# VH-VL binders against Prefoldin subunit 5 (PFD5): the designs that were tried, part 12

Target 1, 151 residues: Prefoldin subunit 5 (PFD5), of Arabidopsis thaliana (Mouse-ear cress) (p57742)
Amino acid sequence: MASSSSRGEMEKMGIDQLKALKEQADLEVNLLQDSLNNIRTATVRLDAAAAALNDLSLRPQGKKMLVPLTASLYVPGTLDEADKVLVDIGTGYFIEKTMDDGKDYCQRKINLLKSNFDQLFEVAAKKKSVADEAGMVLQAKVKQLTAATTS

## First folded at step 19 (VH-VL)

Design w3 (from v5 with heavy chain K54R)
Fold by ESMFold2, fold request of step 20:
Structure w3 (fold): chain C 151 residues (1-151), chain A 125 residues (1-125), chain B 107 residues (1-107)
Amino acid sequence: as target 1 above (151 residues)
Amino acid sequence: EVQLVESGGGLVRPGRSLRLSCTVSGFTFGDYTMSWVRQAPGKGLEWISFIRSRAYGYITEYAASVKGRFTISRDDSKNIAYLQMNSLKTEDTAVYYCARDRGEDIYWEDYFDLWGQGTTVTVSS
Amino acid sequence: DIQMTQSPSSLSASVGDRVTITCRTSQGISSALAWYQQKPGKAPKLLIFEASILEPGVPSRFSGSGSGTVFTLTISSLQPEDFAAYYCQQFLSYPYTFGQGTRLEIK
C-alpha cells in the first residue's frame, strides 16, 4: 500500500524531481547494501570462530594443529592454553574469557547480527521499491512527453 | 570540544506538544546512533528512543511508554537530533538527555558513552 | 521487558573503603551490561560496558564483573569524588532498561 500511495505522489512530480528522487534512492540502497554485506561477512567469520572454539574445547592442551595464516595456507602450531581465549572487544582491546564464555559471546554476537541483518534487509527492500517505482513513473512521463512533442 | 546540548524543554499542560533538540559538536554526528533517555524527578533513568545512522537506514525504536506519542528524528546536515513529544502526560515530566549511542557498529549494542546536560520538561495542569 | 534490580539502594562508606554494588536481571543478558555514574545535578557518565570493560579515562579503582543475571560494580579504594548515584543498564535488547540506582554517600 505504500507503493500505491507513493506512485500517486510520484505521478504528480516533474521529470527533474523524479530523476533526483530516483538518484537519491539508488544512492541510499547502495549504502544499505554495503552495510548488509558487512553484516553478512561478519556473521560468516563469527560462525567460523564459534566452530573453532568448539573444536578447541575438545582437544588436549599442546596438541598440534594447523594454524591458518590465510584462507588457503596453514602452518603447524600447538595450543598454549586450551581453557582460555582472548576476545576482541573492539577499540584495540582484548579480554581473557573461558572457552564457555567465549562461545557464549560469539553466539550472542551472531544472534545480534542475524537480527540486525533482517531489519536492515527489510529497510533496503523498501528503499529499492521506491527507486524502482520512481523509475517506472519517470519512464512513463518521458514517453508521454516524447509523444506530445512529436504530434 | 565534544558537546551534546539539549534544548526545547519547558512547562506545558497535559495533551500538548513539545519538541526537543540535541545539537552536537566535536564528532561526526552522522556516523552515530543517537538516543534520548529521561529521568523523572527523584527517579532513575528510562531509555526512550533511538535513531540509527544513515548507514543503518535511520531505523528507530521507542519505549512502550512513549510509542505512538513521541517521534525521534535527525538532521545530519545540521548535526541535530530531535524528539517530537505529542499528547504529553504528567508522567512525562523529567529531565531529558540526549546521548551518543554506541550502536553505530554492526552489532547495534545500545549503551551511551556521551551525554548532554539535559533539558527539563514539566507537564502539569 | 528485562527488569533490573540494584542493591543496596544506598550506602555510606569512608574514603579508602572497598564498596560493591549489585545488579540483578530478570533474565539472562550474557555480558551485555553497562554501569553509569551520576553526580548530583549532572548527567550520567559511562564507567563500564560489556559487564567488565572499563571506559577509557575512568579510574582503575572501578571494576565490573558478572555474567547472566548477577553483576557487580566494585570501587577498590573509595575517593571523595566517588560520591554519586550508580546505575546499571542492560543492552541486550530494547526496551533498554536501567536499574533503579544506588546512592553512594561518603562518610
Scores: ipSAE 0.681, ipTM 0.850, lowest interface PAE 1.0, mean pLDDT 86
Fold by OpenDDE, fold request of step 20:
Structure w3 (fold): chain C 151 residues (1-151), chain A 125 residues (1-125), chain B 107 residues (1-107)
Amino acid sequence: as target 1 above (151 residues)
Amino acid sequence: EVQLVESGGGLVRPGRSLRLSCTVSGFTFGDYTMSWVRQAPGKGLEWISFIRSRAYGYITEYAASVKGRFTISRDDSKNIAYLQMNSLKTEDTAVYYCARDRGEDIYWEDYFDLWGQGTTVTVSS
Amino acid sequence: DIQMTQSPSSLSASVGDRVTITCRTSQGISSALAWYQQKPGKAPKLLIFEASILEPGVPSRFSGSGSGTVFTLTISSLQPEDFAAYYCQQFLSYPYTFGQGTRLEIK
């Protein structure tokens, strides 16, 4: 819930102002929610990568394996060097890393995304509180106006 | 052309205020985290503040040296980032650079691939 | 805060020389390190990010390596335009901190 001061300010606003505030806050909440979803999606991707690296590290060189070309298409392959990995940094950049550095990279990114998610979640929660409060005040004012009109 | 242009620097006395502006062109300003980095005369670089994009709620952070005195903000409609500097001290004397965050936005990693030419702030009694 | 220490603080070299600058951090930062070049009166220029990735447009004679707490910037064959100040920067956590800088001067 918004602070008492924030609510007090909202109570001084007209219906149109409150509608605008509510709408803007809702838009911002939706935007933040999208960002949170993006972070979540990225986290899942990186978790999978980390798991894959861990699994790969347990495989000896020369081991036969199925290599995914797509989510549903696999071809037989052979593990070449298990001590080096090609890491997608994003935006089309790939860098070669040792297995340990690759794991470290993934873990760093995962930790960062988790931290970012938590911070952004708090921001989104606050924004949602503003939106909800504005909505409540708006509803109250509309009800009062309707009651006055019908009386 | 992609560019950042700082303005608002000048000579002020301690305790006074100054507002810096960073006007951006050539890229989608609203999608990027913006930072201010300063450099005292003959010294190294010091990050002092960043502001995230709208997508990330305009989250701001400050270096301890300026926290409570400086305020970073942005106007995406004008492609401008601001640095409001209050209670200026002599040690705030520096060239102030605005910089664009190079890292992927989702990770909030602040290193800088685009810099303005800088604006000089001199705080002297 | 993460302290960044560059070595050396200054060095003199000749055109064609191989030059190496080291950046040490007070704690592990994985590969969250960037290198900048700054010429007098100019803004810094990003050279390398993620410790070893060359920024587009930067000459291939520049390279970065390292992970954890020790990082190096290498210029394989020094060119006249390379005489400048160089800074490392960690971007693992704020406050984001820079090394004190290394001045590369002509011998």
Scores: ipSAE 0.826, ipTM 0.925, lowest interface PAE 0.5, mean pLDDT 93
Fold by OpenDDE, look of step 19:
Structure w3 (fold): chain C 151 residues (1-151), chain A 125 residues (1-125), chain B 107 residues (1-107)
Amino acid sequence: as target 1 above (151 residues)
Amino acid sequence: EVQLVESGGGLVRPGRSLRLSCTVSGFTFGDYTMSWVRQAPGKGLEWISFIRSRAYGYITEYAASVKGRFTISRDDSKNIAYLQMNSLKTEDTAVYYCARDRGEDIYWEDYFDLWGQGTTVTVSS
Amino acid sequence: DIQMTQSPSSLSASVGDRVTITCRTSQGISSALAWYQQKPGKAPKLLIFEASILEPGVPSRFSGSGSGTVFTLTISSLQPEDFAAYYCQQFLSYPYTFGQGTRLEIK
């Protein structure tokens, strides 16, 4: 998927240059992959929040519910005021929102993460293509060198 | 001390090129998206470009008014962001600010919590 | 592009006054709005982000509210240092756009 021009340039590089290029490209791919994973993790978190808000909006005041203290620890509780929610915006700030505004906020963030993921995925794919192409050219050059040495 | 310092502004003729620099200190430059925002004399603010951090592949975007003529870049090893301005027009006359994008990094929401003092670019025949 | 319209373009007020500036958007932006203050010859300063969150170090007399297409910046009791230009900015999508600004002058 690398451009013909990119491949042509790589073919003009020495073995050491190609090794360096591949190493750098691989490093960048790994970095981008980590970022993609972070976006995915955040998306899952927000999806859960959106679902929780939706569920909460359908519950009457005074209804019994399980309140999470951790991901795996729950205690019995009762729903008090359900018209407002406290939202962690991830920067160390909490803001109070109406239920509808909370839902809207979650949806905006989810959409944003999706867009970010898609964009970053494309960038990562291009970097991977560069890495793969560099690897291929490198292997070809090494084989040629080896063949010349053994002949 | 956190500081953004723009340089490279000046007087140029239409069609010429100019390169602006934004030198950063006081924070981890490489972790942040950087933007350029300009302000024509007596006018409002106009976002013109951003460049994401290395973690997000140095993705760049441009306002329609400068797309194809301006190029944003960065050197993380030097803590410098650049704006290469080619084919300058009289309407490009403005104070140019470099700014750090604020917000949770993962969301790429570009509002600006740190600004340089600005550098003046004047394009005149 | 998302159009930002501030109102008023300018207003005169006295120290101690309650002042409200409005920002309207051409489409819904949820709470993806920031407010800036700019004094003559200086760079803008971030006041509020996410429509209602006060930037650290900003006096509590500043507040932001709104969601969707109508937003407001309020100064509860105007101080001498508050006379400046104010801008709203949306950060929902690029190009990121600013309001035309509001000049707050001494009456």
Scores: ipSAE 0.821, ipTM 0.920, lowest interface PAE 0.5, mean pLDDT 93
Fold by ESMFold2, fold request of step 20:
Order: structure tokens, then sequence, then C-alpha cells
Structure w3 (fold): chain C 151 residues (1-151), chain A 125 residues (1-125), chain B 107 residues (1-107)
């Protein structure tokens, strides 16, 4: 896509049209930034879950451990079923999976998030460029009007 | 009532163009990814394109069989998705369905929970 | 592209039968699989997503299982309204592909 052709279209716009374009582009940039932040947060959470699953898979059944009841209080307990986890699939359902299937689920989701982030980041950068360009053209047109009215 | 209604199908000669429309009612169209899926006579289903929501930058993708010839778009103010089909081939003869795509979250997992009735496109010499 | 192969391509069964349809994939897709039902002249209807979760409103006689490369749709007690075509679909990555379909007919 040619930025010079989009700049040419912007130069033809009136000030009201340019303001509307700038406002809409800014709103869309904010929406995209929110989406990117959601992806980043979910990626961090899934990386932590994958690490926890790896740690659990290294332990034999029946090993004693401290089980948190609250942030500050622990009691003794044992792993009863070390091979299974429940996975929250995001629609209000939990699915029982083997430890290996749980790891695979996490890796699948992480791979999706990485790919989606890259695609969306590029789109956000392009939209930001449109917003910045519209702002520059608008500023120039406002200055031209101000100069004309003082002349 | 929740509905997807396709229109714009018809009989055309190879090399011509058609524009399909998918008119949506009964849900918040702007929040959803929309897909087009086609089914040739007596054949199975083929996904051909999606367009993401505004929150995901209207990102599009296409099956290799239609890339460069078909263009998906949407108008959220009218609740309409479009499929512009150029340079039509006899292989494009099919029933075309629009579908609500569950790729509405950050994972973009595209399966289709709501389908229109389909519109028939016939490309013959 | 991820190839999806269903078996059998068609089958004939009686009301009350337990039927099983298998979907095999050319590479592992974890549990990113959906099942659809399509009656003649109608659009497909989503039955199952994530390999095993029933879409709301789908009868409990339908179930799905599998992970990786082999997946199964089971109807535990066939009803007259279940005679239709069935398709599996992977949603791991584009291009999103469907199986060739399985036609379930009344015996």
Amino acid sequence: as target 1 above (151 residues)
Amino acid sequence: EVQLVESGGGLVRPGRSLRLSCTVSGFTFGDYTMSWVRQAPGKGLEWISFIRSRAYGYITEYAASVKGRFTISRDDSKNIAYLQMNSLKTEDTAVYYCARDRGEDIYWEDYFDLWGQGTTVTVSS
Amino acid sequence: DIQMTQSPSSLSASVGDRVTITCRTSQGISSALAWYQQKPGKAPKLLIFEASILEPGVPSRFSGSGSGTVFTLTISSLQPEDFAAYYCQQFLSYPYTFGQGTRLEIK
C-alpha cells in the first residue's frame, strides 16, 4: 500500500474531514493497543502455567508437599493424581487432560498468541502511521487558515 | 431473530465478477469475525476467507484457491459482510455460506457457530 | 495444508444404533477440531468444538473424543433426525480445512 497515495487523499480533505479521520484512527489505535495488551498478558499467564505443568510432571504420586489454604497458611498434602489437570477453555467449561495434553494445550495457545500478536502489531503500526499523518496534514491546514485570516 | 442472509448469487460466465452480501441481525455484528465457506455441488465444505472485527484490525485471510481474485470486506454500520469475487472460474461454482466465526477472542480459533442459508453461484460458459 | 480424512465415507444404520465416525489429520492438531451436521439442502450446524465439547442445544447422545491426529464422533442411540452428512474441521491454523464428509443414511 502507498503512503504517498494516502497522503494525496488527505491533502484533498477539508479540515472537518481530517479531524474525523484523525479521531477515528486514534480510537482504532487505542482499540488495537488494548487487544495487544490482552495478548501480552495472556502470554505471560500461559508461560507461567506451562512452567507449573513442567514442575508438576517431575514429581511422583504421593510425594508430600505443602498445599496453600491461604496466602500465608499451608498444610501438608500429597499429590493424588499427578497425571491429570483441568483446563479452563474460556467458555465456562473445564476439560480434564493428561499432563502431556495439558502441556500441548498451553503450547498451542502460546503459538496462537505469538502469531496473532505479530499480525496485530503490524496492523496497529500502520494505523498509527495513518493517525500521525492525518495529524500532520491537519496541523498544516490549520496553520494555512490562520495565516490567511491574519493577512 | 438471529439471522445471516446471503444475497448476490447468480449465473455468470467465466471471467466475470459478482459481489455477495451477508446481512446480519440479532447479534453484535461488529464484535465477530465473519467467514465465507463454500460447497461445490455434491462436494464437501471449503473455507475461503475471514475478516476480523474492528478490535482486531479487520485482518483478512484467504484460501489459496481464491487469493488475489476474491476480496472480503465489511460495513459494521450496516451489519453487512461482503465478498467481491473477480475473475470467476467454473471451479468457483458452489453454494456460498457466510458464517459467524468464533475467532472473536485473542486466540482466533476459527470455527463457525452460525451459518446463513447460502447463495448459489454458478459459473459456466 | 492440514489434510482431514473421514471414515467411513458413508454408512447405513437403523434407529437406536450406536454409530461412530472417525476423522484423521495429516499432522497433530491438539484438540482444535469441530464437528458439523448438514441436512440435505441446509447449512451446516455446529455440534462439537474443541474435540469434545457439545455446542449448547445439541442433544447429549452426541459425543466427541480424540486428540492429536485421530478424532471420533459418536451418536449413542441414533434418532430419525440424525440422518445427515457429518464433517470434521480443524481450526488450528489457516487454511482451515474440512473432512470430505460422512453420509449417514437410514437402513
Scores: ipSAE 0.669, ipTM 0.836, lowest interface PAE 0.9, mean pLDDT 86

Design w3 (from v5 with heavy chain K54R)
Fold by ESMFold2, look of step 19:
Formats: structure tokens, sequence, C-alpha cells
Structure w3 (fold): chain C 151 residues (1-151), chain A 125 residues (1-125), chain B 107 residues (1-107)
């Protein structure tokens, strides 16, 4: 999936160089895939948090609601402060925000994660193409050598 | 001891090149995005470029003022970030700082919690 | 590009004064704002991130507030060592931009 020029340069490489190239590219692809998975997981979590904040912002203070204790058991409860939340911003810090500011914070982070995912996905796809091309050239060179050594 | 130390600055004529180095110690360099920020004499701060960590693809970006002329790179095995500056102009005269981005690892938020001492680049005839 | 405008550009104040520096942005940046202090001849030092969170080791007389397009840095009781330039920086999106700076002189 690399360009003709890139494949031509790979064709000039020795088998050991191609193995090293493929091994490094494979390692980087795995690392990038892990990073993409982390971004996707964080996006799902923040989407859920944003939805929860939206639901809470629609409830007045003191309104009775069911508070889950387990998957099958709920108790009555009330909101203590309908207008404030604590937001975990990472790095060990929490800050108090209004519900609206908390929603804005979540949306900002979601937008960042989606943009970062797209950018990193393109980088990972390009690295995967390099790994696949190196593998194909390596396979062809090994086949040539085995064919040339048989009589 | 956590440190960033820039080097490679100097006096150079317009059109020439310089390579700046940022040598890192006291933290796991490979986990961080690194940036270059410059400050012209008597002026404010201008972000120039960043390079992401290996886990985030070594992605780079550049300010429009230097794009196409400057190249950021890093060597994680040596704990060094580089800024290759080609086709230097008199308006590139500044103190150049390397900085560690403190943003979260998945959000790529670029604000800088650790700065080097700076290295001076002067471009004049 | 997100433009950052600080006011005032410079000011002179006495030890013990309460000082407020304002940073205005050309578009909303939520709370993605940092403040830096730069003493003469030194590199910038991070004071505040996420608009209002104080960096560890920074004196508690510094505080930040704001969201959206208007942000403030406040020094509640000015000390002689607070003579410096102060910069805001947005970290919402590339290219990351700084305010033009505010020079604080202490008489």
Amino acid sequence: as target 1 above (151 residues)
Amino acid sequence: EVQLVESGGGLVRPGRSLRLSCTVSGFTFGDYTMSWVRQAPGKGLEWISFIRSRAYGYITEYAASVKGRFTISRDDSKNIAYLQMNSLKTEDTAVYYCARDRGEDIYWEDYFDLWGQGTTVTVSS
Amino acid sequence: DIQMTQSPSSLSASVGDRVTITCRTSQGISSALAWYQQKPGKAPKLLIFEASILEPGVPSRFSGSGSGTVFTLTISSLQPEDFAAYYCQQFLSYPYTFGQGTRLEIK
C-alpha cells in the first residue's frame, strides 16, 4: 500500500534491513492501536458523563429521584446542589463547576478526543501500509533466494 | 533534577541554517510532547512547533511563520529534541525555549509546565 | 487563529495592592487557558492552568477565573518579587497563541 517509489526503495534493502523495518513498523502500529483504543474508551466515558450532566441539569434541587444502590435495588433520594458538580480534570485535580460549565468542559474534551482519534488513525493507517509493504517485499525476496538456491 | 537545556544558538547570516538541541533529564522524555517557543527581543511569546510522543505517532505541527523552513524532531534514546532551522530570516531573531507540554496524554492539550533556560539566535547581516 | 488580547499592556502598582489582569479571546475557548509569569531574563513559569487551577508551588495570592472569552489573573496582595511580565495562552487548538503580555512594575 506504499507508493511505487517507496516500494522501489524497499526492493533495494537487504533481508535483515527489511525484517528490522517490518518489526519496528509492527511495534509502532501496535502502540498506535493501543492509543486509539484509549481515546475511544475515553470518548465513550465522556459521552456518558455528558449525558448524565444533561439529565441532572434538568432536575430542580430537592426533586426526589431513585438512586441506584445495585443493579436491582433503588432507594429514594434528593439532589443536594442541582447547580454544581465536581469535575475530574485528570492530573489529580478536581474543580467545582456549574452544570453548564461542566457540560461545556465535557464537550470540549469530547471534541478534542474525536479530532485526535481521526488524526492518529490516519497516521496508524500509513504506518500499517509501510509494515504491509515491507512484509510483501520481504516475502518476495525470501522466495527468490529459495528458488535461486534449488537446482 | 528535572531539566531542559537548549543549545546551538548563535549569530548567523540570513538564509543560513542552525540546529537547536534540547537535552532532557530527570523525567521520562519519551512520554511527553515537546514544544519550541520563541521570544523576539522585547516582544512576547510565540509558539513555534511541537512533536508528539512515540505513542501518539510523533505527529508534528508548526506555526505558519516557520512552516516549510523549520523541522522539529526527537531522539528518545538520547533524550534530545531538535529544531532544524533553515532559510533563517532577520525576523527569526529570538530567544528559543524548549518546553514540555503538560497536557493530558489523550487530549493533546499544549500548555507548558517546564521550560529550558533558552538559547539565543541572532540573524543579521 | 485565536487572538489573545491582554489588558492593561502595562501597569505600575504598590506593594500590597490587589492587581487584576484581563485576557480576552477572539472566540470561546471554554476554560482552556493558562497563565505564565516571566521575570526579566528568565524563562516563563506556569502559574495557572485550566483557567483557575494553581500550579503547585505558586503562592496562593495568585488566582485565576473566567470561561469562554474573558479571563482574569488576580494577585491579591502584590509582593516585590511579583515584578514581571504576565502572559495568557490558549490551549484549545493549534496554533497555540499567547497574549501580548502585561508588564507589571512595582514601585
Scores: ipSAE 0.665, ipTM 0.833, lowest interface PAE 1.1, mean pLDDT 86
Fold by OpenDDE, fold request of step 20:
Structure w3 (fold): chain C 151 residues (1-151), chain A 125 residues (1-125), chain B 107 residues (1-107)
Amino acid sequence: as target 1 above (151 residues)
Amino acid sequence: EVQLVESGGGLVRPGRSLRLSCTVSGFTFGDYTMSWVRQAPGKGLEWISFIRSRAYGYITEYAASVKGRFTISRDDSKNIAYLQMNSLKTEDTAVYYCARDRGEDIYWEDYFDLWGQGTTVTVSS
Amino acid sequence: DIQMTQSPSSLSASVGDRVTITCRTSQGISSALAWYQQKPGKAPKLLIFEASILEPGVPSRFSGSGSGTVFTLTISSLQPEDFAAYYCQQFLSYPYTFGQGTRLEIK
């Protein structure tokens, strides 16, 4: 866990301490940013799923369609049972849901990701602030040291 | 073997402090949200706190009943989760379980697939 | 907070019986529900999550169903080791709340 020192506290730190603090804060910011990106990616995936469910719900049983196996591979198929869907809930588990429950599930997950993103964003912002502040104080101290050695 | 082992429970007087520890083995501790759940004698289960993993900035939350008095923390290098309990009350008397969040990590859905056997905290004058 | 209400609070049954426990929530929680089994002096054990998915290692005689505000745990054929307390838990939002529990006792 990185320190969250105020400006005053940072000004009492040595150059090496500030470097360490900034480095740690930067590291944590990067980790949090990765998590935020993961949430964003998941959100996009779920939005697509929700859209697909909506589209599917409007199609009649027996309708011919192209079934995506991958983003670039499609096979011909026929829509069979349209009232139920198999949903990947993560961690390798799949559950059967009605169309409505599937939509509800997606929406629940989307809402969670949104909330999680917002919360995590705030944490990342605070950590970034610490990193920036440490950087500023560090820079100031280095300048002072340089001035003292050149005069 | 995967296991959670709580320690630190005991008998204390009201107003005193106690720190519980949950030592984890058998899985990558740092990747999981950890929670504390307690159970008063003869009563049901009460979630009281969680702490997210490093990836999620160690975000913490508390039940209203313990907020301001309890502090959850973790040391990933030691595979230990802690619960610092201050200003203990008689109603805090319970078996305290540490539990691992099993929900898909990105969603922060906290249900618990691994539990310790619990440590007993008794607050009595 | 989301209130969780189990019914019944206790029931007696015999080995081989079909048993159903209900969990009601004060608001819709989609399928964000878990079921636990707890035996005396032991920690809870996760049985079902996401309302209907069995935790690995849990016997198939256990099943969960429901969505929204009404959920059920069913034991198709009660075994001797199934006599215990059962709890539902919502994980839609914190504080994460549990039902008051259902004690399943031998008749």
Scores: ipSAE 0.827, ipTM 0.926, lowest interface PAE 0.5, mean pLDDT 93

